# VH-VL binders against Cytochrome c oxidase assembly factor 8 (COA8): the designs that were tried, part 22

Target 1, 167 residues: Cytochrome c oxidase assembly factor 8 (COA8), of Homo sapiens (Human) (q96il0)
Amino acid sequence: APERGAERRDTAPSGVSRFCPPRKSCHDWIGPPDKYSNLRPVHFYIPENESPLEQKLRKLRQETQEWNQQFWANQNLTFSKEKEEFIHSRLKTKGLGLRTESGQKATLNAEEMADFYKEFLSKNFQKHMYYNRDWYKRNFAITFFMGKVALERIWNKLKQKQKKRSN

## First folded at step 17 (VH-VL)

Design ji14 (from jh9 with heavy chain Y102F S109T)
Fold by ESMFold2, fold request of step 19:
Formats: C-alpha cells, structure tokens, sequence
Structure ji14 (fold): chain C 167 residues (1-167), chain A 124 residues (1-124), chain B 108 residues (1-108)
C-alpha cells in the first residue's frame, strides 16, 4: 500500500467487489474474486471490545489485503496493456489491420505470443522479487501479532480464573 | 544526431498530386518505421499512415485509402509520401516522424523524432 | 469511432500546476502518449506509456491514465511550457493512431 500502491493506484481502476456480507455479520467474510486483481477480498468484522493489540492485528491484515489487491490489479492491467501494445506493434510491422476480416480482434500465433509472455516475466522479475519479500515480511508480522493476541487472551482468562477463586 | 529533413513548401492546384520527401540521418534507417501526420491550419494532428523502412510494408489511414502512397529508398535513407487528387481541405503542414519498433522495456515509442514539416497549399 | 476529447484551452499562472485532460472510452485500458507543440514548431514527445518521461523532459511533467481519462500534469508551470498539447493512443477499432483535438496551454 505504501510505495507500490501509491505509484500504481492512479494507473489501475479501483478494485471493487459487489459482495455484501449478511446484515450485522459477526464474522469475517470472503467475497467473490475482484474484477481487477482476481483476488477474493475479506470483509473484516470489528468486535465491540477490540483490544489495542487486536485492533493493530486487524489493521495490519486490512492493509496487507489492500496492498495485495492493488499490486495484482496493477500487474493485471499492465499485463493487458503491454500484451495489446505488443500485438498491435507486431501487426503494424506486418502491414496488417487491428481487426480480422470477420471483425474480431487480430492476434498473433502462439510462438509469437510466447515471446511476449517470456519477456514480460523477465522484465518484471525484480518487481516480483520485491513483492515476494514484502509479502513474506507482512505475513510474518501478521503471524507474530496473532501469537501476541493469543497470549493476551490466555492471560486474560488466567486473571479471570484467579479472581473467581478468590471470590 | 538524429534528424529528419523534409522537402520544401509546395503550392498545388486541385486535382494535382504532391510528393513530400523525408531524409533521415543519424540512425540506422532500416531499423525504424516512418509515420506521416498532417495538420491543417489552426487544426489538430491527423495520422496519415506508416511505412517500414526495411520491408516497405505500409498501412494507411482509412480516410486516405486510395489517395496516398508511401515509399522508401533505403540507398538514400529517404521516405516519400504522395497524395493524389488534391482538394482544398488537403492544405496542411505534412510531418514525417520516426517510429521506434516495439521494445520490451520502453514499449512502443511512436513519433519520437519529427521532421520540420512541409506546408502544402491547395488553391484554386 | 475512436475519439479522444481534450479541452480547447487551459490557462494557468506561472508557478501553478496545469492539468490537461484527455477523455476516451476505456482509455485507461490503453497506453496514452503526450506531445507538446510550440508555435511554428514540430511536436515533441513529452510522455509515453501513460506516465513515463523521455530523457530531456523536465521532472515537473507527469501523467496518469485510468478509467476514461488520461491527464498530463505540469507542476511549477513556466512561460516556456506555453504550447499546444496533444494526447494520443492506439485506435482499437480502425486506424493504429488517434490524436486528441489538442489543448492550448496559456501561461498568464
């Protein structure tokens, strides 16, 4: 969401899901794949008595989802644009039009398209390396805070048991 | 330095033809295409067509199909655009521009260098 | 068919940010390009692939393209930026190239 999300947000369409969780849901919900990122969003539940640590975990999960959704929405849009640019450039070089005689979009054979797919992956290799690094960093942080929340809940249960025994 | 130098201004009568030249220098002519664009007085840019310098493949704007012919002479690094059956609404400045082929890193870079323009006036 | 619509003119004061729009149906699905043309001169490429800047173009030039609109932005506008600006994209229907109608930027 920070550097990559900000740079790419104006280029990619806003990712939006039409999924609407049941009214007054008390659980996280997983929606259908987003049109642009092709990722299924999670709609996070906010409990009434959320501790500061629980809030930090939820916000980290929300921010990670936004970052991931934005990355793949931007990557998918870039792929589509560069694919069309490549096809149009090669058709132009051949002196051919953008449409077949039947009116369908002209395309290239599989061998020519393989050149594009391989070069697109190669060109974006460093971007995917940084994405993988950040993905692992974010998921490690989420796991760490999940552990802290679990310990907080255990500690609160132990305090409650000690208070009941003393009463 | 990369340069596209066009032929001088011309005055033509309706029904005549005009042939504008565009001599390239400072780069490998056969590695790029040549685009042609015109601009009527006080108007915007209108794409006319494209020619490959190496193969001679052409693609013309649909509006000009049948009236325009683009050619190249690789021995002189010169592109030509001929417009036939001239009408008064063909009065314009005619530009040639270099068309870089697809580059996986820069993508398609159309019109990266332009000629100085050639004014063609069609009057009765 | 494919039409790129630009405002005929935009006026800004020196030092202000100029914003020139280019509208077309699903333009954000294509790469957009921008050209600057000063009076009596040939056009010059100033932005390509939506937001990339060629060597020699000042950093105050930037651009974006999303939805139906591409936008050229000039921050800290100077008198030498006064020119006509054209957007351009691939035509998805007939010809390879479509230009917008042009926008005259006036620096007052």
Amino acid sequence: as target 1 above (167 residues)
Amino acid sequence: QIQLVQSGAEVKKPGASVKVSCKASGYTFTSYGIEWVRQAPGQGLEWMGWISASEGNTYYAQKLQGRVTMTTDTSTSTAYMELRSLRSDDTAVYYCARDQRFDFHKGYTPFDYWGQGTLVTVSS
Amino acid sequence: QAVLTQPPSVSVSPGQTASITCSGDKLGDKYAYWYQQKPGQSPVLVMYRDSKRPSGIPERFSASNSGNTATLTISGTQAMDEADYYCQAWDSDEDYVVFGGGTKLTVL
Scores: ipSAE 0.478, ipTM 0.770, lowest interface PAE 2.1, mean pLDDT 84
Fold by OpenDDE, fold request of step 19:
Structure ji14 (fold): chain C 167 residues (1-167), chain A 124 residues (1-124), chain B 108 residues (1-108)
Amino acid sequence: as target 1 above (167 residues)
Amino acid sequence: QIQLVQSGAEVKKPGASVKVSCKASGYTFTSYGIEWVRQAPGQGLEWMGWISASEGNTYYAQKLQGRVTMTTDTSTSTAYMELRSLRSDDTAVYYCARDQRFDFHKGYTPFDYWGQGTLVTVSS
Amino acid sequence: QAVLTQPPSVSVSPGQTASITCSGDKLGDKYAYWYQQKPGQSPVLVMYRDSKRPSGIPERFSASNSGNTATLTISGTQAMDEADYYCQAWDSDEDYVVFGGGTKLTVL
């Protein structure tokens, strides 16, 4: 088995969203978009009487979120770096400067950029396919646990109603 | 084997011009560009400019604008760098290097092969 | 003009890990390249696009680039690794290429 050289993925710095939800909030909060991933992180509420099943669901959601954040942060960084290199290389090949006469950053035309996007997507197609697969797997698991938690909550409510009727 | 072979050392007077050659071998010359970099004695690397071997397009460092001319001869797979109005501070080892075009699949490896360098001494 | 800053010198004992840094504004948003230059020789590309190693470069060479700092790491440093090391990036305000000031690595 060829040793898959551990491509040390330059991990984009995990921009820990500095968003702190209010301490007294009983709800999940959505933070601002992360600088690297452009995804809005969800700050999950932790109930005082969190059940083991609820905790498991929360952890799974958190892990999935972190996975998504990391994936897109890395992908966006790679995209940005390659895009910049492409633009510079193309401008250089044309004998053009990095700045226009007006001092603005030189850009490529829409057709050239379309070619870049096409080739970038083509190059990363398999990576995106694996991501999608794993995304579905994770979300399926989350949905499954959501169902379990819902059932648990229903059951607990029924038990409480029975106890109130017996007293 | 890919090689860049540069011309020999030059001694010039201030105000003179120098033309350094860089002969490429072992690859398709027109599929790449040539970068020029110089290094003053005991100093770091300074980028001078670039030329496309196929199109002949050039881009020069701002500091050298008007004084440097880069050319290629595709028939001999040779790049040339001419520096005019030489000054004492132009005393340096001049390097040519191969530059790849951006490739989506292979990546981009600039300066992957270097010439041996050409010492240009500017002295009164 | 974009400036890449390197320490002027780094010393390491044989077999130890050498770390050479290159700092620049938003360098982590660009690809970094590294060159080795031995005395009296031409520069040699040792790392490209932050962490990619050219063919023929030993595995003890690695690199990373994050934030504002690119780092070249040489594990198990050998006497033959004594050289000047230059970082390089694309995209300056005026020129396409910028080099760091270079770092002299001494193996003691």
Scores: ipSAE 0.803, ipTM 0.932, lowest interface PAE 0.6, mean pLDDT 91

Design mi1 (from mh2 with heavy chain G50E)
Fold by OpenDDE, look of step 17:
Structure mi1 (fold): chain C 167 residues (1-167), chain A 124 residues (1-124), chain B 111 residues (1-111)
Amino acid sequence: as target 1 above (167 residues)
Amino acid sequence: EVQLVESGGGLVQPGRSLRLSCAASGFTFSSYTMNWVRQAPGKGLEWVSEISSSGSRTSYADSVQGRFTISRDNGKNSLYLQMNSLRAEDTALYFCAKETPFDYLWGTYAFDIWGQGTMVTVSS
Amino acid sequence: QSELTQPRSVSGSPGQSVTISCTGSSSNIGKGYDVHWYQQHPGKAPKLLISGNSNRPSGVPDRFSGSKSGNTASLTISGLQAEDEADYYCQSYDSRLSGYVFGTGTDVTVL
């Protein structure tokens, strides 16, 4: 009985681009686009005297970023895999090889690929709806905490000005 | 059932290394920040290390900084703690702990799920 | 290591109310970081009792309540039961350590 080769589920290597900003950075850094998600990672700076609200905001932004990175990395891998399978299946059905006579990778025409995109979008519609819902929820929360942090900073500046006038 | 199961504890000599593992089940492991917390015999709880959901961010207590390395494999639903240059004061029960989901109103972070712990004894 | 200060032990009779204090500093509780509470029975893992100063997770009895004022958080156990005999820990975040901090722990005994 031939040993069924365990299909190594190519789990997207958790190759989060280890963009490490300089240690002495006093600001947020934006990295290059991640090779899987195509999203640019942000390295959030942690101030020495971070307030609880600032911490909450930073953590929420970080978690949201990681959530987005994971979603799109997985989605892009799924898309690429399914696209390749579709192309191979269609070429086989046409009696065409995977390579042209010139040795180039055989491709489908735009009309045939349109069918793939339609099918892919239809299949993933619910997944994208849930993603969008959660995306809005997270961004609303981020905006809300940004507002709170802004108010806190204004209040702290006003208190400092009053203290300087009283001395 | 939501569960964390620690393993890899044992008796080691000072200066040696040990790797702890934590296997997660019953929840989406890749969506949560994970932590290691330890408890020395007859002592209180001590936070050791944190790792973000993707593993892109890590933090350590000063007591273990430069000696311990936290990592995760989301494909295996596993959390790890590489402990190098072990000391007698590292003798403890080591717990794997999951952070709560982010509260979008209050932004609170607590540890809602804990493993049973794995015992590490550092002795000559 | 900056620990939050708790009383070593607290005791009460069945049906009584007991309060455990958790005192921090201007870098943790006094800065406004949230306080969480855990219960730990002998030989068991900690269990989350209170999240975010006063929020009770599902499955935690209503006899447990949390509060915070200034640099001090408090856990109150009303209607003390035999099953409440355990160690209790507060937990917060410390900005100087850039990490989580636990209380020294309180042994609650039911007399």
Scores: ipSAE 0.846, ipTM 0.944, lowest interface PAE 0.6, mean pLDDT 91
Fold by OpenDDE, fold request of step 19:
Structure mi1 (fold): chain C 167 residues (1-167), chain A 124 residues (1-124), chain B 111 residues (1-111)
Amino acid sequence: as target 1 above (167 residues)
Amino acid sequence: EVQLVESGGGLVQPGRSLRLSCAASGFTFSSYTMNWVRQAPGKGLEWVSEISSSGSRTSYADSVQGRFTISRDNGKNSLYLQMNSLRAEDTALYFCAKETPFDYLWGTYAFDIWGQGTMVTVSS
Amino acid sequence: QSELTQPRSVSGSPGQSVTISCTGSSSNIGKGYDVHWYQQHPGKAPKLLISGNSNRPSGVPDRFSGSKSGNTASLTISGLQAEDEADYYCQSYDSRLSGYVFGTGTDVTVL
């Protein structure tokens, strides 16, 4: 029985964004687009007096960001790989080389590429559905925790005003 | 079955280095934050380090800050702890621990899966 | 002190109820961080017993319950059984340490 070669799932390397916000900044920063996911990472500020609820919100946002980065990095890698394989297969079928006479990479026409995009979208349809479902679930949770944090901040401000009136 | 298996423990002299490994199976390793927790002989549990699901964020206890480095290889379902400048106080059973899935209602973080541990002994 | 304070030992007879306290400070339990509980038998890895102050994971008996008030969390074991003889640890987060903190541990003995 031929040993089915373990298909090395080319996982996108975890692109550690080299963007480092200024150490004295009290704000969230947006980094440049990641080279694999093309998503701009947010560097979250951590306040000295972060509440447990604020921490939970921050962690959820950070985890959701990492989840998005990983998904799109892998999706873009898969897309690029399958696109290249499709182009090579079609060129071979046409009896064309991988390079033009000018030394440029041979490309397919827009109609042929449309077939690739349709096939790719069809093949990945369920994956995108699950992604969208989980994206909404995460963002609803984030919004819910944002509401809780907002209420907590209002309550804390009211308590501080009452204490100042009693002194 | 969901499992974590630690390895790489042993006897080392003070000032030396050691690298621990933790092999994960039975779950989507790349989706979870991972931790190292240690237990000195006859003592309680001590948190050592955390690494986020992608490895982009790390944190350390003050006792190991600047000496230990946590890392992961999601392609190999593996967690690592590089321990440098080892001290007698680092003698412990080292556990890898998985964080619970995010609770969307309460946002709680606990350790639901633990390995059996690997023993590190630092002695002259 | 960076650790949560637990009693060193607690004992009870079979069928009795025992309570383990976990006392923190204004930087951890008193700040409002959640408390988790773990059971550890000799020579075994810790097992999650209670998550988020009072939530019981699947497979944990209903005789285990958790509560939290102020800067103190409590684990209650009702109807103590011989198999409950183990070390118990509370866990929380400490804002000063920017990390997780465990309790000193409690040895539960069944008489």
Scores: ipSAE 0.857, ipTM 0.949, lowest interface PAE 0.6, mean pLDDT 92
Fold by OpenDDE, fold request of step 19:
Structure mi1 (fold): chain C 167 residues (1-167), chain A 124 residues (1-124), chain B 111 residues (1-111)
Amino acid sequence: as target 1 above (167 residues)
Amino acid sequence: EVQLVESGGGLVQPGRSLRLSCAASGFTFSSYTMNWVRQAPGKGLEWVSEISSSGSRTSYADSVQGRFTISRDNGKNSLYLQMNSLRAEDTALYFCAKETPFDYLWGTYAFDIWGQGTMVTVSS
Amino acid sequence: QSELTQPRSVSGSPGQSVTISCTGSSSNIGKGYDVHWYQQHPGKAPKLLISGNSNRPSGVPDRFSGSKSGNTASLTISGLQAEDEADYYCQSYDSRLSGYVFGTGTDVTVL
């Protein structure tokens, strides 16, 4: 029995954005779009006096970013692969080669591609539903922690003002 | 069952290199931050290194900074620790540890799953 | 590496309550970072007992409780049982180290 070659699940390589923010910057930076996910990574600034709550928020944002990057990188890879397979399959069924007489890559018409998109969306519907659910959960949590951090900062400013008035 | 299995430990001479592996099963490995923690014989726990879910972020204890490299292969559900320039002080049982899922209320990070460890002995 | 300070050993009789302290500094517990607690039996991997100062994971008995005040965290074991004989470690984050830090460990003996 021929050993069914373990289909290497082509996981999109985690493209480490080569973008490095300036070392002296005290701000978050937005990098160029990632080549796999097409999402722009945020490089988070870490203040020297980062509070535990600010750290939690930052970590949540970073994890959420990584989650999004991985999801879309894999989704885009899957989409591209399945699209190519669909095109090849349809061309073969039509008795057409992968290249036209002019040497150009053979393409399908808009109607045939619409069928692919419909099938792809249908096939991935549950995946997208789970993604959306988790996206909302994560963003709600981020917003909640942003509120907490804002309150903490206000409180710290008030304490500092009181201490300055007492001296 | 959620499981972490460490491997690659052994006896090595000072200055040599060793690569540890941790195989993860029973959970979505790519979704979690992973850590290495070590325990010298008869001593306490020492955090060694952390790697984020995608591998884009890494951190190291000062004791291993510049000598150790943490990495992961999410396609293989595997965590690695490349240990270079090993010292006698690196002699320890090395645990692979998974971080808890993010607590959306409290944002706490703990190590909820541990492997049984792999022993690294650095001796002349 | 800066460690969180724990008592070396704590002992108690079956059914008694014992408390393990974990004392940090202004860069870790005192800064407001959460404390986690682990149990380690001889020759076994650590097990998470308490997460986030006082939260018990599923499967951890209610006799284990955690608290935190100032720069000190505490693990209380109520109704001490023979199976509770183990090493206990606190863990937190240290901003100076930019990493996790463990306590020195406490050996709990059941008399």
Scores: ipSAE 0.870, ipTM 0.954, lowest interface PAE 0.5, mean pLDDT 92
Fold by ESMFold2, look of step 18:
Structure mi1 (fold): chain C 167 residues (1-167), chain A 124 residues (1-124), chain B 111 residues (1-111)
Amino acid sequence: as target 1 above (167 residues)
Amino acid sequence: EVQLVESGGGLVQPGRSLRLSCAASGFTFSSYTMNWVRQAPGKGLEWVSEISSSGSRTSYADSVQGRFTISRDNGKNSLYLQMNSLRAEDTALYFCAKETPFDYLWGTYAFDIWGQGTMVTVSS
Amino acid sequence: QSELTQPRSVSGSPGQSVTISCTGSSSNIGKGYDVHWYQQHPGKAPKLLISGNSNRPSGVPDRFSGSKSGNTASLTISGLQAEDEADYYCQSYDSRLSGYVFGTGTDVTVL
């Protein structure tokens, strides 16, 4: 499967809404795309009586979001920089200028650009493989802690029910 | 070699400002939450501030809230502490510390790498 | 502000066991937050000794062990050695302060 499909597992769907989170919210919120990573951040809700386990889950989710945003911001920057360098190098080899006579940036045709895309994918394949491995590890951990939190909440509800019965 | 090196300490008068730096090497700085911890002469450890791996989340001890600002530059592998409105009680050896990776089984975070500290003296 | 309470000093002879207590409140240890332990030799930076109540990082001798119950955590040094002479600090998180708190520190002396 393509790399784009894998990264959607860490974030809410794009296009749900464009909004700024309310000052006081009882729910996680999805913000606008980050300028550099092009990912939509989740703004996490902190419950009033957050347990230590709930805090661990929230911190893991926050850290995973920061890790994901940093990775894609760096990859997007690298892609743009290397694309421009590739075009510049190939234009120089052909003896062409960096701009057309109309003043627009010169570019390469789709067949010429295919070499860049192939080289970029190949160069970054191992990096994306490690990213996918870590992404799955993080998502498994998130699921594991979600289960722990669910069990903790069930236990607390049973404990409160037993207390009220005794009163 | 994994290390953290603090700098920027010195003697300053109350009410003045000072900026501390912490240079990281030997590990991927941008992957970890960082902290400042201080130790007054002859006293114990006191947590000062934390900053998340991207720099997007920060927190502060009550004693420094509003006066100190933690920041980081992941491109320079550097952590900073801007200390404004310094007081005599801020006199301490200031350490930077790296948090451990998230423990996927127990979710434990601790401070596993520490610098040797930079001394800040606020006197008069 | 909250500090975790530790005994000021503890001493023992080589080969003995010593235990350092770390007592908190319902907003930190008593709420269930993890406790970590650090060792600090004179003039040196702290070193992580125990994380997550009882986990021993690589390179820490197995004579160091930790536990937690209720509002109190404990660090035990079995088979005390001269190199264990140092200050020891516990650390936890405090929900009221929204931040980390350290213990008052314990000076371990090897006789």
Scores: ipSAE 0.671, ipTM 0.872, lowest interface PAE 1.2, mean pLDDT 85

